# VHH binders against q9xw16: the designs that were tried, part 1

Every score and structure here is a prediction.

Target 1, 132 residues: q9xw16
Amino acid sequence: MSGWNAYIDTMTAAAPSIKRCAIVGAADGSVWARTEADNVFKASEEELKTFVALFNDVTQVPAKGADIEGVHYVVPRTEESLIFGKKENTGFFAVKTKSAVLIAVYEGPNEVAAQVRKAVESMQTYLNNAGY
Below, numbering starts at 1 at the first letter of every chain, in headers, positions and changes, except where a header shows other numbers; Kabat numbers aren't used for antibody chains.
ipSAE, averaged over its two directions, is called F for ESMFold2-Fast, E for ESMFold2 and O for OpenDDE. V2 adds 0.75 times the mean of E and O to 0.25 times the DockQ between the complexes of E and O.
Where letters were taken out, [cut] stands.

## First folded at step 1 (VHH)

Design a1 (framework vhh_3k1k_2)
Fold by ESMFold2-Fast, scan of step 1:
Structure a1 (fold): chain B 132 residues (1-132), chain A 125 residues (1-125)
Amino acid sequence: as target 1 above (132 residues)
Amino acid sequence: QVQLVESGGALVQPGGSLRLSCAASGFTFDDYAMRWYRQAPGKEREWVAGISWNSGSISYEDSVKGRFTISRDDARNTVYLQMNSLKPEDTAVYYCAADYSEYSLPDTSYEYDYWGQGTQVTVSS
């Protein structure tokens, strides 16, 4: 466990609708912290390396989608620092900071998704302001 | 860096018209739904109108249907609210907001994404 787990705890406390999440290095996808035990984030290191590389050119992502935890998500649109996807009743939000990528997976309707997006973007702002 | 700047608010007589503009910068405007909200003195902020990122979905609060029209100009990163047949009850500060359309609350949220500073509309004889 690292100090970074406190950020995971803060985010999941603020948005209980987050099922699983992780903070990974923007350069290499290395895991800094993730949810564990019953809520374990199961993405492999190779998958995360591939995923964070999507932020090098987000405009290509809607055409091909994105893979997280072995699940292929449809990505309807991207912003320069944001990728989000949907697969049936599940989805994710991923945001890039200077040094990190935050990934949160949720299950539920659009109202749940909106809460998760807000929590992830709030943490993105906090980490950027902290120099990460 | 992210900015929404509303303009066009004024004092008008009942039955008059105004067009509000919201100029967006610092984000990928074309990917966002755009919404107008208003807040009258002593009342809660309420949703007025919304338009999806591709203009394929447009919605209005019941009290403004047939009188207000929302539109967007993606080449200029601007959303508009054309207000016709204005009533004293339309007096409020009008706010522009930007949301991801697929995963935002279109009709009830006051807590999403980016907000402007507002523009005052007063309808008075």
Scores: ipSAE 0.000, ipTM 0.114, lowest interface PAE 15.7, mean pLDDT 80

Design a10 (framework vhh_6fv0_2)
Fold by ESMFold2-Fast, scan of step 1:
Structure a10 (fold): chain B 132 residues (1-132), chain A 125 residues (1-125)
Amino acid sequence: as target 1 above (132 residues)
Amino acid sequence: QVQLQESGGGLVQPGGSLRLSCAASGFTFSTYEMYWVRQAPEKGLEWVSTISSGGSYTYYKDSVKGRFTVSRDNAKNTLYLQMNSLKPEDAAQYYCAKDQYEDILTGYEGSFDYRGQGTQVTVSS
């Protein structure tokens, strides 16, 4: 998917426990870049459109949870630009920038979840500074 | 040391009610968000409810919305879960858990650090 795949590679290198990830448009959920091949991010266009709309009012999300790749995640809390969820040893972090939403699905214990969050937030900062 | 002690579980018929309590000690209860989570014998851990530190904001798993009510008494360091219209799928070991800044950074699993021993809820006719 274009030059945006370099940012996918950067995130997965920073946090190897990321199984799949994507960068999508904040307005419509259109995929700008995603992991491919054996690690293909499988969310449908309809699911991503629904997911990015959650950032319009994050306070509603803990009550309903969030769906990514057909998996329903419990969302225990949200922050203004962050939605995260967990299901057993699988989880995700999603952060919103000015123009994009970054979604990283990972597998592992709390220690690797912290690494994944750091990688996603570092990319969020970089993209915001780049005007995205 | 942080301690959490759940109580109030038991056996009820479908449609019945139970009130769970969690007695907290070893930390400043009033400054932490608290959680109710559950685990059935052959299922993973499920989040059930969240309550803000001051009690002003509450959140629920979709399947329990309208049936369960979380509340807290910060003067008594106690968390409650009122469970009405219980269904067989609600049968589980119920735990309370606290959430800290580090737990927020790690997500759902980390948010349930310092969970208590739990209280068993059985729904059977």
Scores: ipSAE 0.000, ipTM 0.176, lowest interface PAE 11.9, mean pLDDT 81

Design a11 (framework vhh_7pa5_2)
Fold by ESMFold2-Fast, scan of step 1:
Order: C-alpha cells, then structure tokens, then sequence
Structure a11 (fold): chain B 132 residues (1-132), chain A 127 residues (1-127)
C-alpha cells in the first residue's frame, strides 16, 4: 500500500516527459498527492480551487486560458472531461474523474504530448473504474 | 489584421534543397509559437514542424526528421524552413501557421490547432 503517491509514480514512469503532476479533489482542488523535491508541483490550493472549477463549464476555457503554477496557458479547445494547454515548450493535460482531477505538466516538443495524454487518460480510466 | 506570406517554393530534383520563408505581420510574432503545415495532392493537411516563441525548442514530423530545419528571426518577423535531401513525397503546398500542433493519435492522423495560416508556397520534387 503506497497511498496516492503511487499513482503519481505510475504516471511519471509511463511518460518521462512529465515534469510535475498532481492529483487533486474535483470539488475543492485539495491536493491528494503531487510530485515532490526537485519536481515539486507548486500550484497553491487557491489556484487549484479556481482551476478545478473550470470543469463545471469547459466550453468557457478556450476564451480565457488557464493558470497553473502561476503560468498562463493557451487552451485551444476542450473536451468534456479534458482541459489541455500549451505555452512554448511547456504544456499540461488535466482530466476529471468522478472525485479527482489529474494534472500533468510536461516539457518538450508537441511530439511528446501524445504520450503524456495517454498516461493521464489511462490513469483517469483506472481511477473511474476504482470509484474515484 | 494577421497576415502570413510564404515564399521560397519551386521545382527541384530529388536530393535537392529549398529554403522557405514566411513573413508575418499584424501580431507580436516573438510571443507566438509558429508551425509549418503541408498539403500533398489528394491528402489532408500534415503538420511538418513547430518552433517555440524564443526559438529554443523545435519539433518535427517523423517523415522530415534529419532533413528539415525550422528556424526564426524575431527581429525580422520571419519564419524559415530549410529543406534538404528532398524526396518526391515532399511535394506539397507548404503553409506558415500561427500557433502549434497539439498532437493526439486518433484513427489515421493528428489533431491540429492553429489560429491562422497563410496562402502557401508550392514545392514540387520531380525529375
């Protein structure tokens, strides 16, 4: 039994281009687990509370963009349970489950985005099936 | 008003080289990622390459890696694509695009997200 940090480790092992990630509560943005030490995910709980509220109406997000770790990202489009953004060589994928939001910040060219998205969506499926 | 004007296309033999240019105006060029996209005869658009706003990071489609080099000159508001070792399969209209590709593999292709693209410049590789 490793707690929520085991899921962080699983995602980062599946997509090494993930620089920082977190699992947060969908209702309030409370941090359940995040990368630590040299890869610490530095978003405040106030920022995360604002971010998870974006999933209440994802259609509004492309007009405004999204802020993660004090960085403003362009959000070109959204899907029902997926928000993704890009700024230069840094990007993120965020997916909502029943009880959680998974956020993965990656660094690299757009070519690595597909691997990061797959890792995050695989974990989304796993957590939904586990009742989270 | 955003304007992108491509140039530098032409006819070359296999193994030849061309350098494409894109002159950008109507926006702060230095703050946007830029991309090259091509449309081959009878096919949909194919992303070719992306460069970060500062020029430090580049990405390439597998079909052009090692042969093409994307670069930019922010002082001149110009994007470039150096094409070496050209193949008949590189024959296409080449477009300059404001923004970058967001890649997901679903079915037979990629999803592309761009704000705007230009009118294109024709590259023909034949003997």
Amino acid sequence: as target 1 above (132 residues)
Amino acid sequence: QVQLVESGGGMVQPGGSLRLSCAASGFTFSTYEMSWVRRAPGKGPEWVSTISSGGSYTSYADSVKGRFTISRDNAKNTLYLQMNSLKPEDTALYYCAKGEVYITTYGSGYEYTFDYWGQGTQVTVSS
Scores: ipSAE 0.000, ipTM 0.169, lowest interface PAE 12.0, mean pLDDT 81

Design a12 (framework vhh_4orz_3)
Fold by ESMFold2-Fast, scan of step 1:
Structure a12 (fold): chain B 132 residues (1-132), chain A 125 residues (1-125)
Amino acid sequence: as target 1 above (132 residues)
Amino acid sequence: EVQLVESGGGLVQAGGSLRLFCAASGSTFSSYAMAWLRQAPGKRREWVALITSGGSTDYADSVKDRFTISRDNAKNTVSLQMNSLKPEDTAIYFCAATYEVEYSGDTYYVTYDYWGQGTQVTVSS
């Protein structure tokens, strides 16, 4: 069995500003892998189920925002299979593949957001090409 | 503070065109990004187009190459030119205004602070 944690490690190595991240099932929000210990991704099963359902119609999200780990984020706009948000010094990028949703939470100014987005989108491309 | 009023909706046949207008009143219109969203019966609101205070535009995939958003700051208006209309474009179209911020080459929109009441667009087959 291969561990999905290897993909978490790859993303965090590519963008060290990622504080917490997870790979979850696109259909139900079930956690396949997440950062652990001091960087544990704390979203509940119920919250993740609600979050992944946002990808059923991303165009509605900017009007309402999104909740991750009990934090409400302003979502400026969405792009295809991408939802991203910002709240003060914290932000996230979430991308949907065929069967998964990748969520990365980062801290810092918008200058670090570009690197986090690249890391998440690179993994999205890799997983889509791998059939996930 | 901005108040928005839409106009220009109506009934057209598939392949036809309509131009929607949004008239804004209040101060600081030129500092807002302006958007069009739509809602079909029984469905959630869908974002369709946005124009920033600087004039940059963005479109939902479903309307790219068919719709054009523009603004006239002297008249406090934003318009949506809709070409090659399809039955699935049938919806109530809403004008919305949001305060924008720029970060490292990206433009972020905080909230849709102001909404119009909507204008009905019906596209028949």
Scores: ipSAE 0.000, ipTM 0.107, lowest interface PAE 15.1, mean pLDDT 80

Design a13 (framework vhh_3k1k_2)
Fold by ESMFold2-Fast, scan of step 1:
Structure a13 (fold): chain B 132 residues (1-132), chain A 125 residues (1-125)
Amino acid sequence: as target 1 above (132 residues)
Amino acid sequence: QVQLVESGGALVQPGGSLRLSCAASGFTFSDYYMRWYRQAPGKEREWVAGISSSGSTISYEDSVKGRFTISRDDARNTVYLQMNSLKPEDTAVYYCAAGRYGSSWYPDSYEYDYWGQGTQVTVSS
């Protein structure tokens, strides 16, 4: 949906270090919007179903890690509505809203990671306030 | 401009005490979770202590519990680490970090908005 792509655009404008991102359904991992073309978010339907299910019990995730776009990330810790991970110089932040999960993949150092986290959480707050 | 500036590092004998300070500028200090980390030669950076934005939640790495105390002074935009009963194993460069969340007690470089340059603590006879 083009309408949902406006939120993708907002996040990438707020944190230009986001390489790829998506908004997916929290219940099933269905893609509502994703970055395309040179920045295409490549996660499979099966991977996304598995990933959003992690939010059913985030306390188990640090022991196993998480897979996004076929890449296995170390997840150092989680919060109730937040899963994040790192592999080498690549990382991700994923946050859950009432109806959606926002996933942003970035590349760069800790300063970049902090900016990406801020953008993703700002959108999480906005969507929750909008009833999503 | 955002800055975290650590100070107070020194050479001290085993059993001695030091107080480290971290002066923050360029952001709303009272909204941020503050942490202390250290890095010894040839080792990765490890978490030492953390204090929430309200100051109500404080935690420590097991090896420093009972010896180190973290505190904050929001009027001065400063976080402190009081180090007592110092051991040679405490020798490291000490860093402060500011993050968005105050509930996380695990060390995680992804949570930090800002890092300081570090201050050297050496415990030796």
Scores: ipSAE 0.000, ipTM 0.103, lowest interface PAE 18.3, mean pLDDT 81

Design a14 (framework vhh_7pa5_2)
Fold by ESMFold2-Fast, scan of step 1:
Structure a14 (fold): chain B 132 residues (1-132), chain A 125 residues (1-125)
Amino acid sequence: as target 1 above (132 residues)
Amino acid sequence: QVQLVESGGGMVQPGGSLRLSCAASGFTFSTYEMSWVRRAPGKGPEWVSTISSGGSYTSYADSVKGRFTISRDNAKNTLYLQMNSLKPEDTALYYCAADSTIYDEYFGLSEYDYWGQGTQVTVSS
């Protein structure tokens, strides 16, 4: 598939506070699409494999936090298909679909975070309905 | 002015118990998720436990699960942490932290808006 960057573009247009994002395979963390150029999403293959495995038991994540792009985030709580984290003025939302995990890294306070979460969850719903 | 004031720390032997309290003022306590976070000497902060704004949902770090109980009294603007079966590795400065949830509970995110000064817990034989 060559069209996956269109979904990245849709999410960043809906929430301009997203600094970097990616769509990765839920089974292995393989990158399907990511932000490019000055906003390159820079997670290693091993980090992404480890990260997507967190969705196998999200209840363990708040005890340890989560690492994205070499940055350790505090994860205050999780939901079944949602992991989110915070570190100072930065944070992330990650949601799982049937076959993908969407990861969005943002900067800003609660109001900005709310917009990012909405954009990511809207895309999650769309991709689930499309069979991904 | 927003204030979070922790108390109840002290020195205790392994296997002992302590109850920590956090008195909140200057914000609408009942609308905030509340957490306990600790920092052991020479280590970074470790999340310990969280309680929802209404008190119906709680979560715990694996290291304290089954031993610690978080609770709150919204009428008294007070958060509690009951600590049982204390171990030397529980030695840390314990902080009370307030997390706002956005108005739409469906979006349920937590960010630490306010922190207390901390209360010291020392577990030694």
Scores: ipSAE 0.000, ipTM 0.127, lowest interface PAE 13.0, mean pLDDT 81

Design a15 (framework vhh_3k1k_2)
Fold by ESMFold2-Fast, scan of step 1:
Structure a15 (fold): chain B 132 residues (1-132), chain A 126 residues (1-126)
Amino acid sequence: as target 1 above (132 residues)
Amino acid sequence: QVQLVESGGALVQPGGSLRLSCAASGFTFDDYAMRWYRQAPGKEREWVAGISGSGGSTSYEDSVKGRFTISRDDARNTVYLQMNSLKPEDTAVYYCAKEGIYDFWEGDYPSYFDYWGQGTQVTVSS
């Protein structure tokens, strides 16, 4: 069953500027679902394990940045359950729920980033309410 | 029922101009931001321009800045995209989009996100 793929589809439909995204386990970074084919989310299991561990202490992240899909992003600041970053014309938003981390990579300016953030935070709320 | 109907797409020569229109119905038009997106053959859909609900702010993708202008006419429930100095690279299907709901309502997430029209084809070639 690919139930989690429906959440990926919902999120990418919500913000068309999302180029790639994934839902991964908060404890280990295991992939539950991700975009595939022409929009394949390319992060390795080891990279994702490292990435989700950043949520254990988000205050350290702005000093070092974050790596997603082999790309190093500058992280200007963090919030308790939110890490976001920028690299030229690309960026990402990652939010933590009870059991999952949602990662969305987008392309575009700050106005587009605001829409992506809203979509990711909306899904975060939905999954938390669903017990995930 | 939210409806967005794009029009104005055509075949034009490089350096030409076009104005796209998007007629909106089924919602209070001036309460929502409106956006234009495009999708070229073999490429993903990309954001082009946006205008706030008040019309007080606009934003553009870098490659169209200075050439395209987004505007709205709230009395006519219409958003426009004025395209000048058209290039072959601008060839795409252009889509109008309505901003989704600000406040989250549990179980109402399909209406939480942008709504799309059916699109209008713009081809720039000699």
Scores: ipSAE 0.000, ipTM 0.099, lowest interface PAE 16.3, mean pLDDT 80

Design a16 (framework vhh_gocatamig_d2)
Fold by ESMFold2-Fast, scan of step 1:
Structure a16 (fold): chain B 132 residues (1-132), chain A 124 residues (1-124)
Amino acid sequence: as target 1 above (132 residues)
Amino acid sequence: EVQLVESGGGLVQPGGSLTLSCAASGSIFSDYALAWYRQAPGKKRELVAGISSGGSTVYMDSVKGRFTISRDNAKNSVYLQMNSLRAEDTAVYYCATDEYWGSYLDDSYYFDYWGQGTLVTVSS
């Protein structure tokens, strides 16, 4: 649905260093919205289903890492509703809401990562308050 | 919250080795990711190596196979073993922690939590 694309646009406007992002269903990893064209989010539905299942026990994730778009990320630590990873100059933040998982892939140093985290956590709060 | 103290830098010939150490004080070291960054004169600060709380590692392409990052949670320490050093490895090396790789490398955090890093010079 095109309505969900407005939230993608909001996140990328708030953190321009987001290269690709998506909003997916928390239960099955189904894509609700994602970046398209030159910055298309390329994860398969099978990969996303595996990824969202990581939120069932985030404490196991730092030992194994996480895969997004066929890229294996080191996950330094997790919080109950947050998984984040780093691989060289790239990274991601993923946050879980009641019904969705927001995933943002970025490139850049720590100052960029802080901005990206703020953008996804702000959207997480908004969607939780909206009942999603 | 956490203070980081770096050591082990120095002057070394090309092809030589150094081990950098970073000692942390604080109550939650084992839950944190740790990283080594470096900055050469006139260059942007870059991530050299990182290690997660679970022990997974990441390396900059130019140091893969030469550098090894490790941690010792009992000693609240992280290490960077540097082998086959090159002139291009010359930089100030910084230890960092937090959910954002190198968050303690912001100038204000360095002023508050740690000093200037440890200088590694690779030259003849």
Scores: ipSAE 0.000, ipTM 0.220, lowest interface PAE 11.3, mean pLDDT 79

Design a2 (framework vhh_7pa5_2)
Fold by ESMFold2-Fast, scan of step 1:
Formats: sequence, C-alpha cells, structure tokens
Structure a2 (fold): chain B 132 residues (1-132), chain A 124 residues (1-124)
Amino acid sequence: as target 1 above (132 residues)
Amino acid sequence: QVQLVESGGGMVQPGGSLRLSCAASGFTFSDYYMSWVRRAPGKGPEWVSTISSSGSTISYADSVKGRFTISRDNAKNTLYLQMNSLKPEDTALYYCAKDFYESSGYLEDYFDYWGQGTQVTVSS
C-alpha cells in the first residue's frame, strides 16, 4: 500500500544482512509493508499489536523481553524510540517514528548488527523528517 | 582478551543480602553499558539490571526493583550488584555482561560475558 515497499527495499539494500523486515502502524501494528517470498516477515497481527504497544513505555520492556515471529528475544535495555534484542545467532532492531514502527530481523555477528542498526535509524530519521 | 570475572555469591537465608562484583579486563570498561544477567536451574537467561557507561542511566527488571542496586567504579574497572531482601526466586548463577559502545550506539555483542558466573542460593 502507498509505496511503502520502496522503503523496505532501501533498508535491505543498505544492510543486506537484514533477513526479514517490516514497516507497521505505530497505533495498531497494521502492516504497511514487509519483506516477502523466501524472506517473508511472519509476525501475526496479534503479535504486532502487542509489539507496537511496547513503545508506550519502553522502560518496562527489559523486564519481559519481546516476541517477534514467535521468537522470544532478551532485551537488556531500551533507548528512546528504540527496542533491540538478540537470541543466539538472530537479533532485531525496532524503531518508532511519529506514525510507524520499523522492525528489522537479522542473522549474524555484531558487525552486521551495527550495519542493520544504522540502516534502521537512518530510515527512522528520514520518515520523521517527512512527517511520518 | 575480554574477561569478566564475577564474585561475591554464596548461600543466604530469605531476607538476607549479598554484594556481587565483576572485575572487567581486556576492554575500555568506561566506554560500555554493563548489565547483570542471571540463569536459574532449568531456565534461560533473565536480564536483571543495566547501568550506562557514566552511571547516569540505570534500569532494573520489575522482579528486583527496590531490592537490588547496580553501581560501577570506572577507576577500578568493576561492576557491582547490591542484593537486599533476597527471595528463593533469586537463586541463580549471576553473570555480568558487556553491552554496546555507548558513544557509537552500535551493538558490540549483546551478552559478551566471560567466565563461570557467581552462584547465589537463597534457601532456608
């Protein structure tokens, strides 16, 4: 819808280690765009609604962790408008803008995690400046 | 290279107190957020507390708020956890963990902890 897949493409081009990625509505977790085919982002509507609600009070997230695609991630701390976690060889970065939440799931070591974080935060800045 | 050596655990009765220490080496301790993580028998790791590189930002798991206090001494490269009002549910192996390089905001390793941890047993 509304060309949001172009932003998915931009993030995955900037950080090829992103395995699955989505842009969802901040209010309800509705999917605006996501990776598809062999790398489809497989979170349910109920899981995404629960996940975006974590941004209502990020200080509570480290106590309980976060669930994405049925995987429970440990979240040791949060930053303003950023939730991230890791479980074994997988991890995620999720950032909130005014209207959206960007979620990127990656696999690999800390070097690729750094690239994924940079890509997600760059898009967060762009969308905030665009009024989203 | 990177070494994190936990100490200060032991056996204590419910309501007792213990102070854990973590001696860090092999990296610039003052540049990193540090965390305490625990693992109870038969369970996965559970995050306990995090402190920023300067000590200005601190967070706790809901299960330990008001009972545990995290602190650090950057001159001594040491992380501490003061545990008060201990409960049987606090029984676990406690690890300290290196987090992100604060100034860059980039992930170094989520749970970069080295060593065997320190055992805390709370029983009557």
Scores: ipSAE 0.006, ipTM 0.233, lowest interface PAE 9.7, mean pLDDT 82

Design a3 (framework vhh_gocatamig_d2)
Fold by ESMFold2-Fast, scan of step 1:
Parts: structure tokens; C-alpha cells; sequence
Structure a3 (fold): chain B 132 residues (1-132), chain A 122 residues (1-122)
């Protein structure tokens, strides 16, 4: 899927602290695009299916946390279409669109986290307006 | 079936301006997300700017403030206004279209134009 890979490139250019990211189907967690090679996004099909299902009721997520790439993250709170987590100096932001979930894993302090969140929310807006 | 034809490329001096146009034939242009890509010799193809069916835009960081993407659904066209051009902007520019109403990316439709050359030199 050549088109979807361009959006990965756009997000990582906007927020260089994104270490790995992916765009997956909201219904089943199928991978549409992801970072590859030295920064490959490593998540099993089962893990992604479980993860995207969290968006069916985000209010339950802070009680149990979330798993991405075999790493368990503490989720301090959620918003309607946003799940984010922290694990020491690493974290993630995941946002849901009409048909997709964007997941970005990053490393760094709170200032870095703010830039990553802005990048994924900008892409979320773009994809929602594009009908995804 | 969608066909894309680019025009407006050419030779300009640094600091100059060009407007690229992409005309689409076929059905339902207004339902498509549209983008401009570029490829310089020896470089990978990269996304320059995109515009959704709803009008939201995205830009490569190095062109923000210099380039503007717009669309005219009545004319089945998308435009890239390029200002303050630099030697580094020299590339073949491609128009691309993706059917934005598809639920899964692996079922979306990708269409590409044949490209238009932009050369920025003195």
C-alpha cells in the first residue's frame, strides 16, 4: 500500500522523536502501513486486534493498561478517540479515526510527548476528513 | 477509471514561482484525496502536499509557508502554488489520487500522473 506509507513518512518527519509507528484498521487491527527496517513496528496480529478493540470502551483502559509490542504501558487516562500510555522514558499515542487507528511509539520527556501527540492528532484530522 | 495529467512545470530561477496543475478525468473527482509527490535524481519519491476530499491539507515541513495546495472540484483539478523556489526543489512532480471513502487501505485505489519537471537554477 504505497499511499499509506507516505502518511507514515509525514508523521515521522513532523515528530522525529517517533521511534516506531503504524496505521492499522480500526475493525480488526490489520496493518495498512508501519515503520520498517531498523525502526520496524513489532506487534502481532493478535496484539493489534486486542488493542484496537480497546476503542470500543476507552473508559475501561486506565484500570488495566495497554500492551503494544509486548510492552505493558500504564494508561493514566483516555479521551473519546485517544489512548496514551507511559513506561519510564517511553510512551505511545494512539488515535482512532472512522476506519483506522494510528499508533506512535516515542522516547523522551513531556515536551517530546506533546510534539508526538500533535503529529498524530493532525494526521487523525486529515484522515477523518478524507473519509477514513 | 481515473487519469491524471500534470502541467505547469518548467525552468525558473531561485526565488521564483510556479503553479502546477493536475487535471483528472473519469468519475467522482470530489470523492478523492489528492496529493503532490516529487522525486529528485537519486532520491526516493516523497510526499510534498496533500488535500482531502473535505479540504484538509498536509505539507512537508521544508515547503510549509512556501507551497500551497488547493483543489477545484468543478474543474476536476488540484493545484500546487510554489513560491520562493530553491535549487533543492528541483524534481519531477507527480499528482496522485486515492479513493478516500474506502474503509481499508489495502482496498484503496492509487492513481498517478506521468509527472512534470521543475528545474530551479540560475
Amino acid sequence: as target 1 above (132 residues)
Amino acid sequence: EVQLVESGGGLVQPGGSLTLSCAASGSIFSDYALAWYRQAPGKKRELVAGISSGGSTVYMDSVKGRFTISRDNAKNSVYLQMNSLRAEDTAVYYCAAEYSDYLFGDESYDYWGQGTLVTVSS
Scores: ipSAE 0.000, ipTM 0.103, lowest interface PAE 19.4, mean pLDDT 79

Design a4 (framework vhh_6fv0_2; at its last look DockQ between E and O 0.46; V2 from the best seeds 0.00; counts 0 for: pae E 6.9 > 2, grease 24.5 > 24.2)
Fold by OpenDDE, look of step 2:
Structure a4 (fold): chain B 132 residues (1-132), chain A 125 residues (1-125)
Amino acid sequence: as target 1 above (132 residues)
Amino acid sequence: QVQLQESGGGLVQPGGSLRLSCAASGFTFSDYYMYWVRQAPEKGLEWVSTISSSGSTIYYKDSVKGRFTVSRDNAKNTLYLQMNSLKPEDAAQYYCATDEYWGSYLDDSYYFDYRGQGTQVTVSS
């Protein structure tokens, strides 16, 4: 298991409502690590390339939403290094580090979003401090 | 507790205008982003517009750009949506919502728990 896989495990352990998770290169959407087995993160690299490019101008994302794994999510707003979206009882959080984008797709009952956000932002902080 | 109350809906002809209002209470209105969402019959909830706490950041659904204008009066704890050049596809129940707790405990029920009762907009000739 690569070091990046360990970070996937950390995030999914911190937020059980995360169904699928990936760490990808911020520059090109290349997959560094992702959930596998029963919860395979299925976004193609082409889709991820498009997704990470959203961070080049986050102000435009709300108008058009975001697609992950062929699912279209409403993005009501963005922050400089944060894109999040919703679709019914599902959603995602995506945060950008110096060199990576962390993506967590979640599903669950009340209050799951808070835990998911905390998980990805904590990892974001950690990776940023580590220079990644 | 958070209270949101929409008003201003009605029946208009295509090309007509409406101005929706949302009265907010139970939270520090001026500190939070506000949203307009809508739900048409047999359709899911649809995001319409976002406005930041200060009003300096605004987003619109593409289909309403140039026609709708979101604004807020923090002194009055009121959110507005000016809707011009209304189209039949704009017909829906319109809700205001807040993301006061987004990332804290907002989830699937966000649109139900943190929105008002809505105001009906009907567009028909």
Scores: ipSAE 0.163, ipTM 0.584, lowest interface PAE 2.0, mean pLDDT 88
Fold by ESMFold2, look of step 2:
Structure a4 (fold): chain B 132 residues (1-132), chain A 125 residues (1-125)
Amino acid sequence: as target 1 above (132 residues)
Amino acid sequence: QVQLQESGGGLVQPGGSLRLSCAASGFTFSDYYMYWVRQAPEKGLEWVSTISSSGSTIYYKDSVKGRFTVSRDNAKNTLYLQMNSLKPEDAAQYYCATDEYWGSYLDDSYYFDYRGQGTQVTVSS
């Protein structure tokens, strides 16, 4: 699809409960695309550098949790390319591709979370197959 | 139906120890990740520890690492939390919890689907 913003649109269309999301560079956290305007993804450059570095050793993450947009989330467990967090009725899913990290912040109960994970991991698969 | 029952709470002085147990039934215990969470009055749920289905992977909240030990006995369908060097900030209602996994990312739930009624841990300040 044309432009990185089209991938943002694809994920939010697939899981409307995604409130904010971004595609960032896996090496440095640089923002390739994000939700904007009324749903701006507000994570700082410093926060994103710290966040993507968590994928260097995901086993360390549950002990300390993770911060996105200044919000602290519990991370109850991780997988090699997946970090997810929970706080009250909100959460996030983050997945790593070859070159990027996809981050989606959502609101809603657990069945909503499953649909968000599906949307994000489907895009992860697509980008990995495309070499990103 | 999933059934979880916590026990082993009580009143201890700072520096004391307690061992919590969680009896599980109604599911294949050895297939599921288990969690300890806690809640102090007027506060939200706080994650404490995670243990994988086999017990081979264990995570702790930083503030309890080195003081708390989670374990499980899959033959007895029981989850444990050994709490040493207890501090006043550890006082809370403690719950064991699980979520259902089927080996597919499409069927995962990442909010705790089930938890027991809890057991109270009180630490005198």
Scores: ipSAE 0.028, ipTM 0.442, lowest interface PAE 6.9, mean pLDDT 83
Fold by ESMFold2-Fast, scan of step 1:
Parts: structure tokens; sequence; C-alpha cells
Structure a4 (fold): chain B 132 residues (1-132), chain A 125 residues (1-125)
């Protein structure tokens, strides 16, 4: 069992509007931890490998969008270590650290999205400072 | 309050051109990314283009690359979309939107008070 589950719990406690989330390896998309049971993060190993590879050149992402859990999201812009997108009232934020990618899927209005982004970016900062 | 007003739509024949404008007020326009999105009859909302606050970073949906050009005039608080070589598939209601915290992604039942009313683009022979 991985201690990484504690980080999932921290993010979901900070932003209750997160419906599902995961922490995966930046190099290969391997799952380190994810939400389970009623909030299970459902993404195949192949999908996650494809998704984390998007961070190799985030400038290519807006033209094509991104797929998470079989859902195609529109990604109108990216930042150096941040990909985020929308599909109607659903959205996601994904951030890259030195060795991990954190993915959080949420539902709700833009005010809710701001809270989710803050939670994910706070965790990104913490993990980078911890050497991950 | 954020207000967005689109204009410039109309009826055009295939291969024609239109220039859309979006007049923005109620926020510091020059500090925000701006977006063009569209919705065709019986289809969902579709992102078309992105332009950064300074205008230096621009993105387009693959199907409009080379035909559409987004630009902005920060002194006039106005966003533009130049549409050339229009195709029937481009027929839609066109909306402008701001960064996510200002209702940048439009939903039929949400952000009504923050979104523009759109401008209709019709493409027919």
Amino acid sequence: as target 1 above (132 residues)
Amino acid sequence: QVQLQESGGGLVQPGGSLRLSCAASGFTFSDYYMYWVRQAPEKGLEWVSTISSSGSTIYYKDSVKGRFTVSRDNAKNTLYLQMNSLKPEDAAQYYCATDEYWGSYLDDSYYFDYRGQGTQVTVSS
C-alpha cells in the first residue's frame, strides 16, 4: 500500500467538489493512488500513459483536447505544468511535479473550479518542495 | 459586472468572410485570456479559439486553422474573429468568453448573466 493515499485525502478535504482524483507517475502514467468506491477514478493504463505524455509539450494540447476516463475535454489553453479542461459542467485540473502528475475531476460552476485549482496547485507546490 | 456584446454575424455564402467583434466591459480586459466559442443547432458548445491577455499566445481548433484569425485591441476593450473561407459546418451562434473565473466556458443553464448573447452566423448558398 502506498502512503500517497494521504495526499488524495488532503486534496479532497480541501476541495469537496472534487469528484475523482489520482496521483500518477509522470514518466509512465502508473497509478500511485486514486479515489475508490463510489468515487473511483476510472482511467485505463493506456489512457494515463497518453495523458502524462501531453506534458512533454503542453502547447500542442489546445488544438486536440485531452481524454480522461473516456471523456474528451476541451482544453482552451495550458500553462507550463498545468493542463485543465471543460466538458459542459464537468472539468479537470492536472498538474505535473518533478515525478508525478496530479489529476482532479470536478463538477460545478467556475467558483468551484477556482477552489479545485487552488487545492491541486497547493499540493503541486508541496510535492515539488518535498522532492517529488 | 462583466458584460460581453458580440456583433458582426450574418448570412454568407460558402467561401465567404465575416468579421466578428466582442465589446467587453466590467473587468480589466487587458489582464484576461479571451475565447471564441460556438454552438450549432442540435450540437453542443464548441471551443474555437484562444488569445492571451497580450495577444502573443493564440490557439485554434484544428478545423478552423488557416481560415480564422483571432485578434484583440486592448485600448478599445474589443476582441475580434476574422473568418475566411466559411464552410456550412461553421454555421453557429458565436460567443465570446473570458477566463474561467469570469464564466469563460458557456453553459445553456449557467453563466447567463455573464455571457454575451452571441451573434448568429449562417452559411448557405
Scores: ipSAE 0.237, ipTM 0.563, lowest interface PAE 3.7, mean pLDDT 83
ESMFold2 (binder alone), look of step 2: mean pLDDT 80; pTM 0.806

